# Ledger of designs, part 2: VHH binders against o75319

Target 1, 181 residues: o75319
Amino acid sequence: GNHIPERWKDYLPVGQRMPGTRFIAFKVPLQKSFEKKLAPEECFSPLDLFNKIREQNEELGLIIDLTYTQRYYKPEDLPETVPYLKIFTVGHQVPDDETIFKFKHAVNGFLKENKDNDKLIGVHCTHGLNRTGYLICRYLIDVEGVRPDDAIELFNRCRGHCLERQNYIEDLQNGPIRKNW
Key: E = the ipSAE of ESMFold2; O = the ipSAE of OpenDDE; V2 = 0.75 times the mean of E and O plus 0.25 times the DockQ between their complexes.

## First folded at step 3 (VHH; framework vhh_4orz_3)

Design b2 (at its last look DockQ between E and O 0.04; V2 from the best seeds 0.00; counts 0 for: pae E 17.5 > 2, placed apart)
Fold by OpenDDE, look of step 3:
Structure b2 (fold): chain B 181 residues (1-181), chain A 119 residues (1-119)
Amino acid sequence: as target 1 above (181 residues)
Amino acid sequence: EVQLVESGGGLVQAGGSLRLFCAASGFTFSDYAMAWLRQAPGKRREWVALITSGGSTDYADSVKDRFTISRDNAKNTVSLQMNSLKPEDTAIYFCARYVESEWGTYDYWGQGTQVTVSS
């Protein structure tokens, strides 16, 4: 139901655009039904997300939702002009090759269709950190050829929180490259 | 005019107990969910507990099993029984009215009551 995710309040709601990329990471926004369990200062709704993005002088062009549930908010809560993509991603374990491929394919498709603008790809899981960070970094490493440590550092700095899961970090640093197509 | 007035705060030693009260007036009390929130020094305001108009309760994880929220519709009061208090419970505690609308929010607050828990 409307149970606030554990430790959700501990993370910054929205990170910064990752320089040289079209990525921005954020924690899951919560629909209004959750607000009864939050102080006003703790609230972060889909509307709040867009307001915060606008405050950064940015615009979202795509939202990729990596959570493994649909209880947090509805696609209908988003502007019609911003496409929403759900990629069910299990927490705590390294995403499988299919999940990684889905993510890469979505990002590449967006970039191909949005060459004429500078709209961002917003990515989130529950906290917008571990799953989110892994897939973004995996893309940068596998597709863009970025050094693993550079990708991780860039993500951490821009998100305002560091990747926490050692299995994710280890896979990014030493794991095999995954297929891009 | 909607009014919420908190009382019952004070200084207590760790492990002690306090009971906070909130007196409500100016609206049909029984129609609204009520909540307690708190703000510690240098920290943002946080949700503590909620009681619906129907009497269902919910709590923040940090206070669960220690705090109990209750209401008396006949007296237009909401209470917070706080047991096993900890220094980290030190804060100004606010009573708030929840508006059950499309945009759920707390629209009225009291001035708060100070709770200080010493080590």
Scores: ipSAE 0.199, ipTM 0.655, lowest interface PAE 1.2, mean pLDDT 94
Fold by ESMFold2, look of step 3:
Structure b2 (fold): chain B 181 residues (1-181), chain A 119 residues (1-119)
Amino acid sequence: as target 1 above (181 residues)
Amino acid sequence: EVQLVESGGGLVQAGGSLRLFCAASGFTFSDYAMAWLRQAPGKRREWVALITSGGSTDYADSVKDRFTISRDNAKNTVSLQMNSLKPEDTAIYFCARYVESEWGTYDYWGQGTQVTVSS
């Protein structure tokens, strides 16, 4: 289907690598069937994603897709050398403990398997902001010991957009540290 | 003289099922993708499901795994099987012909059929 997600055009396609981490965040790439309402400069396909990553002198080693749908693109649109993982994540609500655990497990597994390279974990939801930012920050806080405000600032700066949902921000700042296992 | 006529709407209990039909005429039906959209009271019209001319399907997140779109090119019909219905599915449901254009995605619409889901 050709329905472009609400406000999708308002967000930068790809952020910057978050220094000191293996994360990069981006909005959902859209397969060619979506391009009917997009100007050429608004297009952001799976191919465009990889071109933009290459232009930053980086390489993706894993894509974590947090959306509920395969409507936007298919894993077959990605290079075979890049593993793809889908973690269905409830929108507009703080992710539950099962979702957080799955995310931590995926990141830790990637870091072990990729300790001898510098490849990145690409994370996206629909806009690459609220769900994506929450899970990345939750990982940095719970696993890496980063202070909540520092994790949020780092994500916002590197994504190029600030986290918008107050319940996510409040949970990161004041909520409990979640179990890592 | 493209015509799209929806039917099959009505009142149904929450958790129930309903099947909608769209009869198409005035064009080569098998050449076109078809869609269902809906409009709840006081809300904007929203996309529900699409089926391509080749039979591939796509769904809005809110209805995925509960609704099934299908087509019969011999009878020029599109149908929408709706299972596990919820009160929030209450809406007028429209059948639409999908086209690729710079300024629009649907060029013809039916009159719609009302679906009301009670708890």
Scores: ipSAE 0.000, ipTM 0.102, lowest interface PAE 17.5, mean pLDDT 86
ESMFold2 (binder alone), look of step 3: mean pLDDT 88; pTM 0.880

## First folded at step 4 (VHH)

Design c1 (framework vhh_etentamig_d1; at its last look DockQ between E and O 0.08; V2 from the best seeds 0.00; counts 0 for: pae O 10.7 > 2, placed apart)
Fold by ESMFold2, look of step 4:
Structure c1 (fold): chain B 181 residues (1-181), chain A 121 residues (1-121)
Amino acid sequence: as target 1 above (181 residues)
Amino acid sequence: EVQLLESGGGLVQPGGSLRLSCAASGFTFSDYAMSWVRQAPGKGPEWVSFISGSGDYTYYADSVKGRFTISRDNSKNTLYLQMNSLRAEDTAVYYCARYVEDEYGTYFDYRGQGTLVTVSS
């Protein structure tokens, strides 16, 4: 449907590149059919995403979409030169090991193929916060050895919003390291 | 009106198999992820399995991994659960549920009456 996702307007469209990483997080872009429900300053289309990334002097090399639907935009709305990967991520519960593994595999594959450039991995769910923040932090903790509190602080600062789901935060801080890699 | 109708339950011996079906109507079935949730007598609901709208991604509770297979046929608006190597602990009413996203994230929406699976010697 054309319903604006709940609380979507409350989130900054795009965060900043997370220093020392290849990640940037953003909320789901909305195709033009949603714009009748939005003030001009509220619009955030796939084209707006790429313009905002370029304004930061960055370039996307991969988009990882964590949502369960294709109603927000179609991959065809993206430049054909930017790979797109959908990893369906269950909300409200800590993502399971299979989802975490798929995310880590995608990131590691990107880093291998893009070692000679500085392109970014764009990650989003609906709001670009809880599911997105969890998986990015899980990767930094498990693969890069970042301390949980440092990963969370970095994500929150660069996204411009703090992780909200307590079960995600608890799992990152106190849960087991997932050593699937 | 959104409607979910479960069927295929019954009495089965331990080690047996059953296939559950869920007929969906009143919404664009392929736009929604779906789950099976079960409720044993005297217990709260337990999530069993999940499948994405496209069918490309599936997840399972540890208690059923390797024994149950979720699938869907979007052309027939039908969700399935193939249940093999059934155990007494699998005795429950099984519900299909639509995965719904709102202001606080995602939730499972239960609509049907469920279908009873009884596993006994």
Scores: ipSAE 0.011, ipTM 0.288, lowest interface PAE 9.6, mean pLDDT 86
Fold by OpenDDE, look of step 4:
Structure c1 (fold): chain B 181 residues (1-181), chain A 121 residues (1-121)
Amino acid sequence: as target 1 above (181 residues)
Amino acid sequence: EVQLLESGGGLVQPGGSLRLSCAASGFTFSDYAMSWVRQAPGKGPEWVSFISGSGDYTYYADSVKGRFTISRDNSKNTLYLQMNSLRAEDTAVYYCARYVEDEYGTYFDYRGQGTLVTVSS
């Protein structure tokens, strides 16, 4: 169905690039079929995403979709020049080691292939907050050696919203480092 | 048109049992892995159980292991969830979802309207 995700309207469409990183987080864009259920000012399509990124003088080089449904938009709705990767990530629960590994692998692969540019890794779940924030922070902590509180603060500030799930925050702050490949 | 229709929900006491069903149509049922997902009021969705197309592989969330059993009858295009030893925290709307994997990744591309399970004394 084309029902709007719950609380989707409550979140800023797109965050800011995280300084010192190639990450930018945003909420899930919705294909045109959802527009009839939204006020014009609430609409956020794949096209709108790219426009907003451009307004920030940035360019997307990869989109990592952490939602577990196909109903929001299709890869065909994106420019063919921007790779799209979907990593099934269950909401509410701390991502498992396999999910974390997939995310890290995708990010590292992108960075290796994009050393000659400054294109961004766009990451989103439904709200572009909890799952998105956890995995980005997990990467910064595990791979880049960032202090957990610094990673969380940086993400929250740039996304314009704070991580909400206590289990995510607790795992980032006090959980074990996950194995890197 | 792909359709998934859940049934079997209702009110049950703690320690009780329910059996959910999901009737599938509009696609070759046996070609797709299926899952149950639940969402409690005020909470995000929680994955509950997974079963492969053939039924050979099953997986469960830690919260339901040993209590829930997922199964399917491909001749009837039906997915099942046997829920035993129900707890108050199992209260949620339960959805069946079609599981797919392609060159872009893994995801649920269709989900039913759900059936409400309420566990209360």
Scores: ipSAE 0.007, ipTM 0.227, lowest interface PAE 10.7, mean pLDDT 91
ESMFold2 (binder alone), look of step 4: mean pLDDT 84; pTM 0.838

Design c2 (framework vhh_h_nbbcii10_fgla; at its last look DockQ between E and O 0.37; V2 from the best seeds 0.00; counts 0 for: pae E 9.7 > 2)
Fold by OpenDDE, look of step 4:
Structure c2 (fold): chain B 181 residues (1-181), chain A 129 residues (1-129)
Amino acid sequence: as target 1 above (181 residues)
Amino acid sequence: QVQLVESGGGLVQPGGSLRLSCAASGFTFSDYSSYALGWFRQAPGQGLEAVAAISGSGGSTYYADSVKGRFTISRDNSKNTLYLQMNSLRAEDTAVYYCAADRYYEDEYGLTASEYDYWGQGTLVTVSS
């Protein structure tokens, strides 16, 4: 169906590159069929995503989709030159160790294969905020050794919106380090 | 066709308990990974408000602040039935309670009626001494 996600319109379409990282977060782009329910200025398609990234003088090298559905857009809507990875991630609850590992593994693999460029890892869930922010921060904390508060602050500032879910924030700040293997 | 049928409403004294049921047909819970089931209520002269919701995939739950700690939403897939256990009932809980289903749930529960596709006929809960 073409159900517009709750509060989807309230969030900035694309954040800024996180300094010192290859991450950029954005809300889910919506395929053309959703445009019937949106004002022109509210539309955010896969094409719009890439245009906005270019406007920032950046280039996407990987898209990680954390939504728990496939109804928003198709991988075929993306340029063939940009790999697409789906990690089905349930909302509201802290991702399990398997999900965290999948995300870390994908990021590490990308970085290993893309040492010769500066392409970005685009990460999104529905709003590109809570699940997205948690997993990016979890990576920075567990793999890069960043302080939890610094990771959260950096993400929030670059996304233009703050993590909202207290269980995510609490886990990042006080939860255990997750396995990297 | 999808039908939702509520039951279990009635008259109860303050501090009492009720358990509402919502039997769903035409929509099998176990056949869908991404959906939300919810309870709404409308008090006399008031608008429709969300009471509780539960997701299909992760079993996440939502509760209105006014019912947190008192109400529990649950489902039984084998019976294709949604429940609302209401404890410590108050006079202000008096309302018609509606069962609702959203087959296109994603990340956030629909906090407004427009987010839900199917509705029951409602069951009246009256809390009075």
Scores: ipSAE 0.021, ipTM 0.386, lowest interface PAE 5.3, mean pLDDT 90
Fold by ESMFold2, look of step 4:
Structure c2 (fold): chain B 181 residues (1-181), chain A 129 residues (1-129)
Amino acid sequence: as target 1 above (181 residues)
Amino acid sequence: QVQLVESGGGLVQPGGSLRLSCAASGFTFSDYSSYALGWFRQAPGQGLEAVAAISGSGGSTYYADSVKGRFTISRDNSKNTLYLQMNSLRAEDTAVYYCAADRYYEDEYGLTASEYDYWGQGTLVTVSS
């Protein structure tokens, strides 16, 4: 069915661009078939996503979808000029090295190909918080050399919600630097 | 087609224990671990009530206040089976118990019957002196 994800309504649809980076985080957009179960002010479709990004005077150049499911929207619901990449990411454990490598590879490739514009990498999981925050922070720590607490604080502020899963926070703060890229 | 079959219901004395099982089959197009699972119950003349729920990974659980500390939900994904261990049973626990399933991720589950697509046929639990 087209059941609304648990707690999805509790999160802001789209965050703000993270200063000094090309990242913006958001919760999963829901295709129009879900709207029957939503009040008008609760709707957040793929079209709504792009409108909200444009309202911030930004433009998406890549969407990285971290969800393990395909039921929320179809890639064909997106504008043809925005690349889409799905990286199946486990939801309850710290992502493995293969997943982290795929994310870093995608980000590095995007930055290289988009060096002459200011387009953003949109990243989402179901709520745009725990898996999304972990991988963005892992990239900033491992590749950009950002201090863990600074990366987490920047993500939390720009997303508008704090990372919730303590095992993710602990791994970012105290876990090993991942040298895979 | 996903099918859920409950077993383990029966008659038990107050203070007794019972273990319900829910065997799942027909997950040919998706992994059983991608489904959140729940137990609901319906006493005579009452609506469905959520008893317990568990995320696909097993990392998140829910219990109704009336059963906390007495009931334990668990899942064995290698056997495609959901369990409800019911201890310290009371007369008020008498109901038909239903197993339910729906696709969720990120340690999520539904708390209302309308959030679940797949249902078992129910197993009767009677707690009586």
Scores: ipSAE 0.006, ipTM 0.230, lowest interface PAE 9.7, mean pLDDT 86
ESMFold2 (binder alone), look of step 4: mean pLDDT 83; pTM 0.846

## First folded at step 5 (VHH; framework vhh_h_nbbcii10_fgla)

Design d1 (at its last look DockQ between E and O 0.06; V2 from the best seeds 0.00; counts 0 for: pae E 7.5 > 2, placed apart)
Fold by OpenDDE, look of step 5:
Structure d1 (fold): chain B 181 residues (1-181), chain A 129 residues (1-129)
Amino acid sequence: as target 1 above (181 residues)
Amino acid sequence: QVQLVESGGGLVQPGGSLRLSCAASGFTFSDYSSYALGWFRQAPGQGLEAVAAISGYGGYTYYADSVKGRFTISRDNSKNTLYLQMNSLRAEDTAVYYCAADRYYEDEYGLTASSYDYWGQGTLVTVSS
């Protein structure tokens, strides 16, 4: 259906680029069919996403969609020039090793192919917070060697909202490193 | 700190009705912009099964196919209480019924047990002739 996701209106549409990384997090953009249920100032479409990114003087090079549904928008709503990757990720639980690996692989592939530019990896779940934050932080910790608390603080600051799920935070802080291959 | 206490279970004949209540303490519904409340059940020798869920922000409801049209989930914010109205009860509805709460509801995982952080002790519902 076209019901607005829970709490969706409460989150900033787009965060800031995470300094020292190519990551930017945002909440799920909603296709036009959702606009009838939103005030004009609440609307956030795929087009609005790109406009907001441009306002930050940035450019998206990849979108990773972590939502567990396809009803919010279609890849066809995005510019053809920006690759779209779907990684179905269940909420509320720590992503499994396969999901983590898929995310890492996608990020590493992008970085390998985009060494000649500064395009961003846009990551979102429904709110662009918990699942998004976990996987980004997991990457920074496992691949880039960032301290867990530093990764979490950086993400929270740039997203403008803090990770909420204690199981995610606990896993990031005290959980084992996951394989990168 | 958070406590959920179910009540209203008991013995009922097939075709009968029961109304379960779940009183929440340490968690005030109005303090959270988005939460989920759910009912789950476990029949003897079976695993935990999702029954119904209700969101706090949008008030969306979800039901298992097995109870659609027969059960109704609702809440009273003034009483901080969750309800499950069960009509047209069947023998297969016999189970311990648990209420659960999730303070950070996301997407449509209302019927996924792993999404819920807090659980009640359960109340037994027996449907038998």
Scores: ipSAE 0.021, ipTM 0.382, lowest interface PAE 5.5, mean pLDDT 90
Fold by ESMFold2, look of step 5:
Structure d1 (fold): chain B 181 residues (1-181), chain A 129 residues (1-129)
Amino acid sequence: as target 1 above (181 residues)
Amino acid sequence: QVQLVESGGGLVQPGGSLRLSCAASGFTFSDYSSYALGWFRQAPGQGLEAVAAISGYGGYTYYADSVKGRFTISRDNSKNTLYLQMNSLRAEDTAVYYCAADRYYEDEYGLTASSYDYWGQGTLVTVSS
């Protein structure tokens, strides 16, 4: 069905670029079929996403979609020039090591291929908070050596909303460093 | 092709029990850990009403207030089957019961019928003397 996600209206559509990184986080854009359930000011389509990124004087070079569903929009709703990667990520649970590895691999590959530009990696789950924040922070901690509390604070500030799930926060703060290979 | 088939309905006296089953084919509960499964019902002359739902991860359950404490939703992933145990049945429980799957919604586990994309054909439960 084309039911809008619970609480989706309550979140800012797009965050700010995270300083010192190539990340920007946002909530899932919704294809046109969802707009009949939305007031005009509540709409956030794939086109709206790119307009908002442009308004920040930024450019997306990759979108990583962490949702465990394919109904919100289709990759063909995105410009053909922007690579799209789906990483099916289980909600409510700390992502497993395979999911974490896939995310790290995608980010590292992007950074190598885009070392000569400043394009951003856009990351979203449904709300652009919990799964998105977890995987971005896990990358910053494990790969960049950022302290857990600093990674979380940076994400929260730039997303404009705080990570909510305590099991994610606990794992980032007190869980093991994950392998990068 | 996804298919859901309910069974176990029938005639029962008030205070009695029934167990409904929903056999799934075309997808495997174990393979799609983000699914939600649910039971909905439609009483004669009424709209569709949510009864219960269960998530694939952690087995979180949701119940309508009207059935809480009397009905139990469960699943057996090895048999690809969803169950609804209905105890202490009342006349107002008389309805056609449908099972449903939300294979594409991982963040919207609950009792919203519009979130469910796959539906069974229904099984009739009649509670009367």
Scores: ipSAE 0.014, ipTM 0.259, lowest interface PAE 7.5, mean pLDDT 86
ESMFold2 (binder alone), look of step 5: mean pLDDT 81; pTM 0.839

Design d2 (at its last look DockQ between E and O 0.05; V2 from the best seeds 0.00; counts 0 for: pae E 10.1 > 2, unsure alone 64.7 < 65, placed apart)
Fold by ESMFold2, look of step 5:
Structure d2 (fold): chain B 181 residues (1-181), chain A 129 residues (1-129)
Amino acid sequence: as target 1 above (181 residues)
Amino acid sequence: QVQLVESGGGLVQPGGSLRLSCAASGFTFSDYYSYALGWFRQAPGQGLEAVAAISGWGGSTYYADSVKGRFTISRDNSKNTLYLQMNSLRAEDTAVYYCAADRYYEDEYGLTASRYDYWGQGTLVTVSS
């Protein structure tokens, strides 16, 4: 069946916009078929996502979905005016260079197309934490020149939860800077 | 169309060994998409019990406490086949063993049966003297 992801209820639905960036992170929204397994206050649907972003006086200009499945919601459940990009990202290991490049390319493309607005890039994996935090931090480190510990601190504070996987943290802190092109 | 077919079950004495195989079709273990693969079992008159699982990318393995150190899950991508090597078998290992797959692996689970959407027909393992 369509089981609620393990520990999904324990995470804040949506973080805060990361200051000085165009990023906001959130956990995976769940389509209506999951709601029979949730109390009303536990629900976090695609519609709920957009309502919460609006409540922060922000607007999404792109959603990057890092999950390796489409069972949680369908792109058709999103407003057609919001671009959606899936980058299949394995969740148990540091993303490979091809995945990192795809993420960087998507972000750079967004920034070019959205120079004249303040729309945000929404990024999620299942919990909006480990894969999401890694790729956002990798971008900030490699492309924006942010110090690893500063990128991690910013993500943790704005997401409202700390990065958990030590292999991700170690690679961000001590791994090589990756190719940007 | 995904299909999973188990084989290798049979009768074995306590302390013996068996190797179960699960032939997969309709997808390839070398696929770009990650797969989670698992073995589950159901003893006579009992509910379904998780045995072992292996992730599609890193090859991370998960074992039920009751089988740790005795059973080994593995796969051969060239043959598109999942294996369960069962050593030091006990009478309580008697069960029908099922192979299961989730085409879109989610790293937050490993031994949760409700996550697996594709199931084989099962192969019987009997451990008795």
Scores: ipSAE 0.005, ipTM 0.223, lowest interface PAE 10.1, mean pLDDT 85
Fold by OpenDDE, look of step 5:
Structure d2 (fold): chain B 181 residues (1-181), chain A 129 residues (1-129)
Amino acid sequence: as target 1 above (181 residues)
Amino acid sequence: QVQLVESGGGLVQPGGSLRLSCAASGFTFSDYYSYALGWFRQAPGQGLEAVAAISGWGGSTYYADSVKGRFTISRDNSKNTLYLQMNSLRAEDTAVYYCAADRYYEDEYGLTASRYDYWGQGTLVTVSS
């Protein structure tokens, strides 16, 4: 239905580009049918997403949707020029190796195909925080060799909100490196 | 440190009512983060079934189809207690009822057991004539 996600209004719509990366995190945009339940200043549609990205003088090259539902917006609501990838990701638990691999594979594929530009990889879950932050940090740690605390700090600072779930944080800090193939 | 203690279970006739309580300690329902609270049940020989869930301050509620219109989940923040009002009870409602809690809520998984980190010991509800 058109129920606004719990606490959705509490999070900044869009974070900042993570320096040294091509990642940007944001909360789930909501299609027009949700607007009747929101104040004008609370609205955040797919169109609003692209406007906010543009205001940062950035351009999205890929959207990775980690939500486990399809009720928030449709891929058709996005420009045809921006690929959309759905990775159904179960919340509240550390993503499994398959999910992590899918995410890494998507990111690596994008980077391989987009060496000639500086377009961003937009990643979101419901709030664009926990699942989103975990997978981005997992990538930075496993693929880019970033120190876990540095990855977490970087994500938190750029998203404007801190990762909340201890199991995610613990896994990032002390969990094993996941294979990249 | 976090504890959930269910109470209110017992024997009731079909069509009867019960009110379950879950007293939570070790955390507060109304802190900065929205807690998710839920009721689950396990009938004899059956798996764990989600019954109802309630979000943090927003108070969004979710119900299994089997209990919609009959059960009501609620909470009292001042008492740090979760409730399940069960009306029009049926024989198939017979089960051990568990209280569950999680500190960080995402509405996509309100009725998913795996999202809850804390569980009570359970209270038995028997519906029989």
Scores: ipSAE 0.007, ipTM 0.328, lowest interface PAE 9.5, mean pLDDT 90
ESMFold2 (binder alone), look of step 5: mean pLDDT 80; pTM 0.834

